# Ledger of designs, part 4: VH-VL binders against q9v1v9

Target 1, 196 residues: q9v1v9
Amino acid sequence: MSFVVIITGIPGVGKSTITRLALQRTKAKFKLINFGDLMFEEAVKAGLVNHRDEMRKLPLEIQRDLQMKVAKKISEMARQQPILLDTHATIKTPHGYLLGLPYEVIKTLNPNFIVIIEATPSEILGRRLRDLKRDRDVETEEQIQRHQDLNRAAAIAYAMHSNALIKIIENHEDKGLEEAVNELVEILDLAVKEYA

## First folded at step 1 (VH-VL)

Design F10 (framework fv_ficlatuzumab)
Fold by ESMFold2-Fast, scan of step 1:
Structure F10 (fold): chain C 196 residues (1-196), chain A 125 residues (1-125), chain B 107 residues (1-107)
Amino acid sequence: as target 1 above (196 residues)
Amino acid sequence: QVQLVQPGAEVKKPGTSVKLSCKASGYTFTGYYMHWVRQAPGQGLEWIGEINPNSGGTNYNQKFQGRATLTVDKSTSTAYMELSSLRSEDTAVYYCARDEDYYDSSGYYDAFDIWGQGTLLTVSS
Amino acid sequence: DIVMTQSPDSLAMSLGERVTLNCKASQSVSSYVSWYQQKPGQSPKLLIYGASTRESGVPDRFSGSGSATDFTLTISSVQAEDVADYHCQQYYSTPYTFGQGTKLEIK
């Protein structure tokens, strides 16, 4: 038995703020895990890398092995307490989009929910311009929408392989942060009965 | 080669204003956010605010809202912080720092990777 | 505001000893914590970002760990050049806040 919630969203949707506030308000004792952080920790322990920049240069076979080790570790942690897994369904690179979770990984994680945080492209662009991010790396509204579309498609594929429920939370300026936080809290609170 | 150059010291009287400079070189000035951080003698670091040199957009720590004003001059790759209504408590070393963003498989991380040498502001009569 | 509390305030270690510095956030900051080294008379220098990732050029003896509210900076074998104040910072939400600092001295 386990309760695993995956939360994803492209940069600028407000995922980190929503996650932080929801964890403060939920009645369930979630462990927040960043998938990439755990990947890096395992790679360092194995003597494979000394710096995070080296992770994406690792042979594909090694990267897949690390992903599976991390997924199994998270799966075991989930037996003891609910897990909120912060990860990217898609990552934009200069050469295209990298999908975050291979089939074997998502099946091992066996999430109950995949929560997708979304906003309008103009809202995301506005937040990125106000955020501590380089202007040179800021996408156009059209590029932002393409990335969001791909992120949602990837999340749906992950849900199909895990039988997870999908929840889309919209973080619009007009609806406010509080509504988005409350929607996430409602999902997180479902974990209370699973670990009673 | 990447550097942020600040004046060594400034002395001002209480109630006046000061405008501190931070000259960037060795990188594309408009590609990185610039932060201002102060450190009172023997104390920790305190974030004042940030500016996007490309757009001129700013965000401030509420403690400094209304007293601090961040600006840039793109033509000289120079960032400025003006602090008004100076008090003795404003005596501190003022740093400018570049915000580098790091992308990896888990997402985005920010860090202040390049710092100026700091300007010691002394507010005394 | 998120309050960052560092401990101890100061410590003195012998060359080659393992040093552990702690940083506690008043609320969860996920992995959005950086560590800076500030040598006497110098500006801060980035050591660690994302709680555990070493900045390029930082010696292997420095490592960071932790998540949510509890963070640690470890120096596996202290060198004379490590005499400095060490600052943790959260950049999870504005205003970005720093701990008070830990002063490291070598005997």
Scores: ipSAE 0.000, ipTM 0.458, lowest interface PAE 14.4, mean pLDDT 83

Design F11 (framework fv_ficlatuzumab)
Fold by ESMFold2-Fast, scan of step 1:
Structure F11 (fold): chain C 196 residues (1-196), chain A 123 residues (1-123), chain B 107 residues (1-107)
Amino acid sequence: as target 1 above (196 residues)
Amino acid sequence: QVQLVQPGAEVKKPGTSVKLSCKASGYTFTGYYMHWVRQAPGQGLEWIGWINPNSGGTNYAQKFQGRATLTVDKSTSTAYMELSSLRSEDTAVYYCAREDYGDEYYYYGMDVWGQGTLLTVSS
Amino acid sequence: DIVMTQSPDSLAMSLGERVTLNCKASQSVSSYLAWYQQKPGQSPKLLIYGASTRESGVPDRFSGSGSATDFTLTISSVQAEDVADYHCQQYYSTPYTFGQGTKLEIK
């Protein structure tokens, strides 16, 4: 009795929108978890931080321990209800891309599915250019394509280490959102039988 | 419950300024954009502008650029619209409305609206 | 500015009839289109966003379709409580713009 779905995508693919809409429509009672939010909650409980900005200053050993505590907590919660885990497969830094989930963490989470939300580089760039409400460095189409390729590669590696099924969902402009939401709902509805 | 509360009415003379309020409750104020929209009697809806309560960033329709000023007070979860150099044509119901947006640059429409403030500009 | 044009300006229907309301953009707005219902003396209420996604709590008799420049709001079986003005709105680019509205009345 365990059903964990990891959902990932680079900024601009529509991951948050698709996730929210699918959770409203699925027959299964999923719990939506953001990995970073749970990390912060555990750090506060342990007396390690008072604010999110302090998280990145924690010693590496402490961060590793928190990641494992969170992964174990998620694994336990999955015994009672299905989990939809919103996380980054790849993180862009000034010095390169960081993989978002360490081996022991993904092994502990033991996901059933890793869902990758994708869109064309031109669609992603268009969405980013229209977002006048966000202070971000604007990447070129080539850079967006590279980041999306790396994100897919990372997700495949996570699946290889957990035996998870991979599902790629494309969120195109022009009615693509409804199709993408319905595809995610189909995956989430598979959890109904596990918790009956 | 998520609510946006606005005063019922304001009466102003031409040439003066007005500052309308919109008090938010039941949600994280800084997580949503706040829009201002007006509706003249018997007419359609007209967008004035938006403000990001988190950053203070604003965007205005050109017609209102320089005349409208959008601000927020984070401590009271209140948004304000100040409109200067009032004319009789500014007589309208003024609404505030929130808009959610995802981390992936997608917007969700204006899902919660205030009840509106009727501004009457007359001598 | 993107101009939104709605049709018809007004429509009178019998209870239970299927209603279609149209909205046209002067240039492509992709799927960044919302529909609002406004009853007399009330603020607008979001019905549909993203051209076809129904807002939570909105009855399933309401549906949206279309993309780019041509959009439709459909009420599959009109009820007395559906008497209202209906507004379409693009949020593809600033300034956000609304159509002039369609008034739905009962016969």
Scores: ipSAE 0.013, ipTM 0.498, lowest interface PAE 8.1, mean pLDDT 84

Design F12 (framework fv_ficlatuzumab)
Fold by ESMFold2-Fast, scan of step 1:
Structure F12 (fold): chain C 196 residues (1-196), chain A 119 residues (1-119), chain B 107 residues (1-107)
Amino acid sequence: as target 1 above (196 residues)
Amino acid sequence: QVQLVQPGAEVKKPGTSVKLSCKASGYTFTGYYMHWVRQAPGQGLEWIGWINPNSGGTNYAQKFQGRATLTVDKSTSTAYMELSSLRSEDTAVYYCARDIYSGYEFDYWGQGTLLTVSS
Amino acid sequence: DIVMTQSPDSLAMSLGERVTLNCKASQSVSSYLAWYQQKPGQSPKLLIYGASTRESGVPDRFSGSGSATDFTLTISSVQAEDVADYHCQQYYSYPLTFGQGTKLEIK
């Protein structure tokens, strides 16, 4: 008895808005977990880092050990209530794209669904230009589409090794948001029967 | 829109413990870390720790490790800080504050609770 | 712990004057520095984060600059409503630390 939904999307697809609204409407009592937040918390508790920037400096072996520790913790949490796991399928770096979840990690998480939130490159670019919190260097529409293509390919690979079902949800401006939220709610509501 | 509501004052005797509350509204409570910061009379701000309301994870300044305990009640969107073994030096205004960024800057603060530790 | 030192401890300015407040970190905090305004009897209010990014709703007369260890908050034309204590905060490393504050008064 467990129900784990992985939700992924590149920056600017509206993932946070869709998850917030869907969690408010679903009949199931989901725990929302951000994989990176939990990784950081465990690294801090272990004395490995003092702030988030140091996470990327950790040796790859330590990083993978942390990922496995976090994945096992999430798997245990899923025994008590359904989990909506917010994570990156792909991460852009100066030297290419990293796949966000190693094989052993995705196997341990054992997700029921991998939900991919997508939007048009122009919509994503528009949303990124309006985000004043962080980086002002924005990708071109062509680069954004390449990142979405890689994100989808990675999600498919994760599904192949976890028996998860894939659901692509399109979040278009205006009228598309309500439909996207409803599609996610339909998936989340499936968890009700598992924890009845 | 966003509000963090704290009680105005608490008076406690040395050696006792206190549990201060911070009621959040106007945003998704589990989406943001909640920090606790105190300010002794006439002094600067001192960070106590944070809690991630979604995971229950916490981090404390070493000075408060073992004495402060941060918790949340997700059903009421309320954060709590319990401080034990109170001393007169703990007399201060205690603030809860929300961060919105991975860098831990605080965009919204509660109005503060004045804790007085005396006879 | 990273020690944050502000200077001066206090200053009094005439309306319309440019004022600069300094904040020094005992070691590099990169750009992970925030400035807060605390008016008498009120909680702190975020003015600047990331050393130089102005928070929404903060007047254009406030600006931040600096990096690594030396940071400055500038008020280009001080107004009566700017009477407050100003605090700098590093969020580069745990524990999060604040300076002792600078009190700004109008002559």
Scores: ipSAE 0.000, ipTM 0.440, lowest interface PAE 17.9, mean pLDDT 84

Design F13 (framework fv_ficlatuzumab)
Fold by ESMFold2-Fast, scan of step 1:
Structure F13 (fold): chain C 196 residues (1-196), chain A 119 residues (1-119), chain B 107 residues (1-107)
Amino acid sequence: as target 1 above (196 residues)
Amino acid sequence: QVQLVQPGAEVKKPGTSVKLSCKASGYTFTGYYMHWVRQAPGQGLEWIGEINPNSGGTNYNQKFQGRATLTVDKSTSTAYMELSSLRSEDTAVYYCARYPLYEGAFDIWGQGTLLTVSS
Amino acid sequence: DIVMTQSPDSLAMSLGERVTLNCKASQSVSSYVSWYQQKPGQSPKLLIYGASTRESGVPDRFSGSGSATDFTLTISSVQAEDVADYHCQQYYSYPLTFGQGTKLEIK
């Protein structure tokens, strides 16, 4: 008995708003977990870091150990209630993209669904220009689309290694936020029968 | 410049209704939720509800469900909050605040309208 | 409803001291927490969102941290203009809820 939904999307697709609204409307009692937040919590508990920004500087072997510890903890939580796992399928770095969920981690999480929130590059760019980081350098539409392409590819690989179903939810202005929320609610409601 | 303009004050008698306005300028009105938050004298902030100006969809704090009604006029980029059956406990500063549809927090707030409910 | 509890209710600090303000959620809110500064007679101003992301234009001395249920706003070297009420807020679940606020004063 477990039901785990992974939700991912690049910055600007509306993941946080869609997640909040869907959790309010779903009939299932989901626990929302951010993978990075649990990694930070475990790192602090182990005395490895004092601040979030130190996480990126940890040796790769230690980061992998933390990922496995967190995955096991989430798997145990999923036995009691359904989990909506908020994570990045890909993380942009100066030297390339880091894959968020290595094979052993995704196998341990054993998700039922991987939900990908997407929008057009122009919509994402427009949203980023209107958000709280307006005075920073912004990615071009080409860079945004490349990041979305890589994010989708990574999510598909995660699904392949977990037998999860893939669901792409488009958060376009013409479809409206409400349609995207309702699509996520339909998936979350499937968990009701698993914990009945 | 992005602005949310609200009237400075309103005085109402108990049992009546009030309709507060919030006029937006300097941004795409339909790209942001409009939320309403109140603050009673010396108290913290209390969320009333939100409206999506594009769809007209609303969500309310259960405490205000049935008493508060949120609407928008897209042609004038103005949001409204109507509060009915006023009581002295409704005396507070009422803020409108924008919230990005897709990501973010309350980045722009109106100056607030002081509603005084007294006889 | 998720209850946000701030501590302390008020504190007075000397100029240049490091200030730590706490915010506790009654259940996990992941990283969906924002912090607002409210000076007397003014509307709230966004300082931090997503628990740790500083809003553009906010001085570097302000920083946020925390996850799940425990969150902290830190001012590394308090200045006279920092006298204000500070509010935390969760946007994980409806209804959106704020803490009761912490009043910061200078000695």
Scores: ipSAE 0.006, ipTM 0.567, lowest interface PAE 10.0, mean pLDDT 85

Design I01 (framework fv_iratumumab)
Fold by ESMFold2-Fast, scan of step 1:
Structure I01 (fold): chain C 196 residues (1-196), chain A 121 residues (1-121), chain B 107 residues (1-107)
Amino acid sequence: as target 1 above (196 residues)
Amino acid sequence: QVQLQQWGAGLLKPSETLSLTCAVYGGSFSGYYWSWIRQPPGKGLEWIGDIYHSGSTNYNPSLKSRVTISVDTSKNQFSLKLNSVTAADTAVYYCARGRYYDFWSGYFDYWGQGSLVTVSS
Amino acid sequence: DIQMTQSPTSLSASVGDRVTITCRASQGISSWLTWYQQKPEKAPKSLIYAASSLQSGVPSRFSGSGSGTDFTLTISSLQPEDFATYYCQQYNSYPITFGQGTRLEIK
């Protein structure tokens, strides 16, 4: 009586567009949740922060408590309708890569699928160069592939902790956005039987 | 420069089938959603549907029972057929290129010249 | 379907005026909105995409703002070539829907 799909991908893979189009086509009534947005909402309710910039300044213990609170809320929501959870498996920082979901959090979320959106480094670079908001984010193909490799490794670890199925969806220029959207719809449609 | 050119029947009688074709020159046909949009005289724009180069289609539910969009990748062309026309289908019909990648998605950046289709008895 | 409502349906203005056109979605569309300009007997031209991003080659006097359900197109100093009909369009959900248009006329 729950169906949770986690969707992840590095910037430029087309995750936002694929997610939007798939939600329009699926027969299941998914709720789209951004994990970071719920973290911020809970921190504001608790009187811990007034602005998003303050989130990173919170003690790690408090941040983990918020993650668990959010995970429990998502798990409860999933009992009533399927959840598509947009989250970062890995986050690039000036100090290295941050893993997005600790063991207890992923175990509580208990996802059915972890969907990884991928593309070639050259395709991602080309898309980033066409995105005016990413003019400052000029990473090399090697840097892009390294981030994508780390993202996949983290997602696999999360699947091991939750027994989730892994689905890799490739958003290539030659295969196109349409094929990627249809592959995601196939996954999302599986939720219809769980909430019938 | 990307250019869309369209052609097809302009005057129809009620119950006939509207048929329009759009050809794409000067740019890649692959990787875009090729769309049909219409505008009745003195009114706003109505999205009819789109097609990807693979042949996958999306239709406006209000027109889905009467609309077929098809693609000919060898000629870089896509076509609209609208069955059982009535006076309400009188409009200027445009073909257009849709961008559907992240930040670039959801706007139409190149348009055909438009085709006035008049349905009269 | 998401209904897009523009206000006003028409307005008259003079060269040099600051003009504001609004667009309201019947449900949340995030920033997934494009503004178009259409001149008589011509196909529409995209001006602003993703609610606030200026299309290449469009003069800087055009700007867009808003998110969720309420959006605004502003022309900071109206020029003679700006007299046209303006449309908003959402791409958050199929079917893609347009506003009814705002006709900008010379005073």
Scores: ipSAE 0.000, ipTM 0.457, lowest interface PAE 15.1, mean pLDDT 83

Design I02 (framework fv_iratumumab)
Fold by ESMFold2-Fast, scan of step 1:
Structure I02 (fold): chain C 196 residues (1-196), chain A 121 residues (1-121), chain B 107 residues (1-107)
Amino acid sequence: as target 1 above (196 residues)
Amino acid sequence: QVQLQQWGAGLLKPSETLSLTCAVYGGSFSGYYWSWIRQPPGKGLEWIGEIYHSGSTNYNPSLKSRVTISVDTSKNQFSLKLNSVTAADTAVYYCARGLYDYVWGSYFDYWGQGSLVTVSS
Amino acid sequence: DIQMTQSPTSLSASVGDRVTITCRASQGISSWLAWYQQKPEKAPKSLIYAASSLQSGVPSRFSGSGSGTDFTLTISSLQPEDFATYYCQQYNSYPITFGQGTRLEIK
């Protein structure tokens, strides 16, 4: 009675473009949800923050409570329509990587697929260098690859705890975007039988 | 309103163990890192270490071999023990509430009143 | 360890002056910097976090800016109660480190 696809990728893999194009082409009527956006919406409703920059400064117990509240809300939405959930499987910090989906959260979301968007480190670096609005502390290709490796490992762990299928989609230069979009559409179209 | 109150030893001899306790009132004890920070007379601030409600700790490497921070969640208290003190440990000691961002470190929004610890012969 | 260096170590100013204090990190800390005010025999008071976010209850004459390695604290129109020592603090990496302090004195 539900169909939830989690889509993840490190910054610069082209996730947003692939997602937008696939949603335009799929026959299933997906709702796109950004996990962080929904957390911010819930925090504003609860009177906890006025600005997005305040989210990461909230006490950890409040952040965890918000994650669970959001996960339950998404789970309820998925009963009525398929959900494409845009989230970070891993977040890079100066001292290591923070996992984006704790066990109870992924268990509550109960995804059918975890889709990982990847690209070569040089492609990602090139895209990040062209994004003039980013913080200018730019990662090296080696650091980018380490982040991708950890992101994939985290996604595999999330799949183990949810019985989700894993799909890796590569977004390479030139012709890669069209191929990546088509691969995502194939997965999204599987929801037609669940909600039609 | 959140208030931190601290108490403990004031005068110590070299080689003794420094012991201080901090109690939290008016706010949640869970969900924050609770830190100890010291300030030698006329000098700047030095971070000693921190503890989470669960008992998980991080210590300044310069003090790690001598320092232990513990929690008593039933009393909303956390405590500092620093063993083998010397004159260099003479300082005002503060407890503080750390706000934990996505980065591993904390900044401090509420501080205790401070406890002067003097180590002398 | 990340070394935090403040400049100047001391400065004299008059009420109504615009005062700027700088803080330099020995390596990149993004925006993970806080500023504190400390009066004699008192605990430090939080002024600014995340380089530029004003702590609740702090007067709007205080502002922070900067990213990476170079940061500034500005007091737009100095008041009598602002004469104190100011500290910067990075929280990008362990161990947490503070600047050596800047003493703001009456001219």
Scores: ipSAE 0.000, ipTM 0.441, lowest interface PAE 16.4, mean pLDDT 84

Design I03 (framework fv_iratumumab)
Fold by ESMFold2-Fast, scan of step 1:
Structure I03 (fold): chain C 196 residues (1-196), chain A 122 residues (1-122), chain B 107 residues (1-107)
Amino acid sequence: as target 1 above (196 residues)
Amino acid sequence: QVQLQQWGAGLLKPSETLSLTCAVYGGSFSGYYWSWIRQPPGKGLEWIGEIYHSGSTNYNPSLKSRVTISVDTSKNQFSLKLNSVTAADTAVYYCARDHLYYDSSGYYFDYWGQGSLVTVSS
Amino acid sequence: DIQMTQSPTSLSASVGDRVTITCRASQGISSWLAWYQQKPEKAPKSLIYAASSLQSGVPSRFSGSGSGTDFTLTISSLQPEDFATYYCQQYDSYPYTFGQGTRLEIK
């Protein structure tokens, strides 16, 4: 009755490129949703913010309410067409990691798949070093791998609460972008028969 | 697959208001910012502003006092109004879709309308 | 505002040549740079985003490189349909800004 694929990855894994290319190739008519973009849309409608940069300043309880409103809206959309949901499984903060999908949110989304895009810590570090805007606070390879490990653990917990299948897609230079894109296309194409 | 079609006034006199509309076909209107970009004859590109489906806007400060972008979500359309035009506003005006990648800081433009030539002369 | 400067302003080349166009930002923009191709009387077409990612449907002879302030667009083996004007665009911060353009002409 619905087909929802959650895609996640830590910054620098190439998630955005893989998702865009896979959507161009899949036979299924997916709607790509960025969870944060929908939260921004709902916050603007509620008169809470005027610009995207104000979202991070909203009280936690308001952010949680927006998450649930967005999750319900996505669940409704999934009745009409398959959804590819771009979101964070984990977010690194100065004081620790924040889990991106609380129990009630993941339960409402009820995903079929949670796809994790990963790369080697050295590849991610190299990509982040190209981002000269944040060179002062670059993480080490060890820290990057810890974040990937935590992201994987969070995805497993989300799957436990939703019965979603987990798929890890590796975006390595030696394997190539084409292989990663094709692996995602295979998952997305499964939605064709669900909406036939 | 995604197609942007635009229309509006082509010939204006100084002090008049420029009005252009862009309609989106073959793709999702919601969940994207939509931009207007102009190009004076023989010159480069200048970003005018963008609008989210909800009506939230960002404008180029150089044009902010004269520009208004609006949306009609029921028709999957967005429109540009530029008031108090002068000869310096003569340009081809393009509508475009803003494209965000998750880890990017902002937007580039992946689909463009056909362009509308606006000439301002007395 | 971030100023984008392209070099050269114009370039003459022959079919089969390797062509490079450079774009420089007045401040660091990470990898948030796109390249566009514009043919006479037509809308610009997206070629490259995130400095080095090739847009779907764009021939593999086009490639991009660079980060921070210095970026390059390369066409490895110039074809007749590649004669056009090329623009870079930063999308690190508002307002988005474009380079002045590089006109690629037949020698």
Scores: ipSAE 0.000, ipTM 0.459, lowest interface PAE 12.9, mean pLDDT 84

Design I04 (framework fv_iratumumab)
Fold by ESMFold2-Fast, scan of step 1:
Structure I04 (fold): chain C 196 residues (1-196), chain A 119 residues (1-119), chain B 107 residues (1-107)
Amino acid sequence: as target 1 above (196 residues)
Amino acid sequence: QVQLQQWGAGLLKPSETLSLTCAVYGGSFSGYYWSWIRQPPGKGLEWIGEIYHSGSTNYNPSLKSRVTISVDTSKNQFSLKLNSVTAADTAVYYCARGEMATIYYFDYWGQGSLVTVSS
Amino acid sequence: DIQMTQSPTSLSASVGDRVTITCRASQGISSWLAWYQQKPEKAPKSLIYAASSLQSGVPSRFSGSGSGTDFTLTISSLQPEDFATYYCQQYNSYPITFGQGTRLEIK
């Protein structure tokens, strides 16, 4: 028995809020894991970094080793309870986009669902501009849409290699947060039957 | 209801090793992180470290050189060993269950064990 | 490490009063904050998790609010059994850290 749901979305789609509210409402006893947080924990334990911003500077080979160690740890946890895995399907770098989950990692995680949170580029841009603590250069709507397209393509590839079901949840101002949360809860509640 | 019961040494001399054990009753041992937290008399709480039923551990960096947490899954028990104690280690020690997320809050606690280190 | 600071460090109140205790994180912790109640010679008891979610069995007079760096615990109508020390705890980042505590005393 194993029930793993991967949830992904580009910055500004409202993923964190949807995830938090769905976990409060679902009847299943999910463990929420942020893939990046667990990678940071593993790197600190291995003596590789002292601060989170050092993670980005690690050699690519080391980063991939950490991804595999984290995937194996998550796979072990999933034997005991359902896992909701918060991760980035794509990561923007100065030199291009990095795929967040290599084949070996996704195969080890063996997800049941890959949930993609999406919104319109204008909605995402509006949300990002309202974040007054943001220090990053502002991306255009075209760049935001390109990132969403790439994120979806990556998620589809991950599903292909794991036989996971894909679910796209749209977080629009018109539909409201409540509808998006309810759609995620429906998926999470499926885990109850696995452990009943 | 889940119950945590703990036992171990009460009085220690400087340089000795502190040893405490916590047993879990009435609930699942697997699938949770199990932690040790301490509280010096009249002071606040300090997280010591955690263990998963598989034996995987994380320790507070301030204590990592002196602390070992181990698990006995067959008995639903986990244990704390703290080496080279000093008077600064005098505290009530609690075992506790972590709930939700990769990092977590504590929903059930043991009764506490007072450890006094004095010459 | 994330430093958690509680205010006030001590507070005197009467039965029936509305009591507010605050907790500030040195950096953003989203909603990953819990509140505990501790009575003398007892283990802490979980009260609130995820900043605003009431632990099962805890009276509805307790409520939590806040996100990011500023958080509040409110007791809407203080009862005799509520005189205790209260602690906040962040669980956004390792190591797990607690506030210094707020002691609630009878006037």
Scores: ipSAE 0.007, ipTM 0.459, lowest interface PAE 9.3, mean pLDDT 83

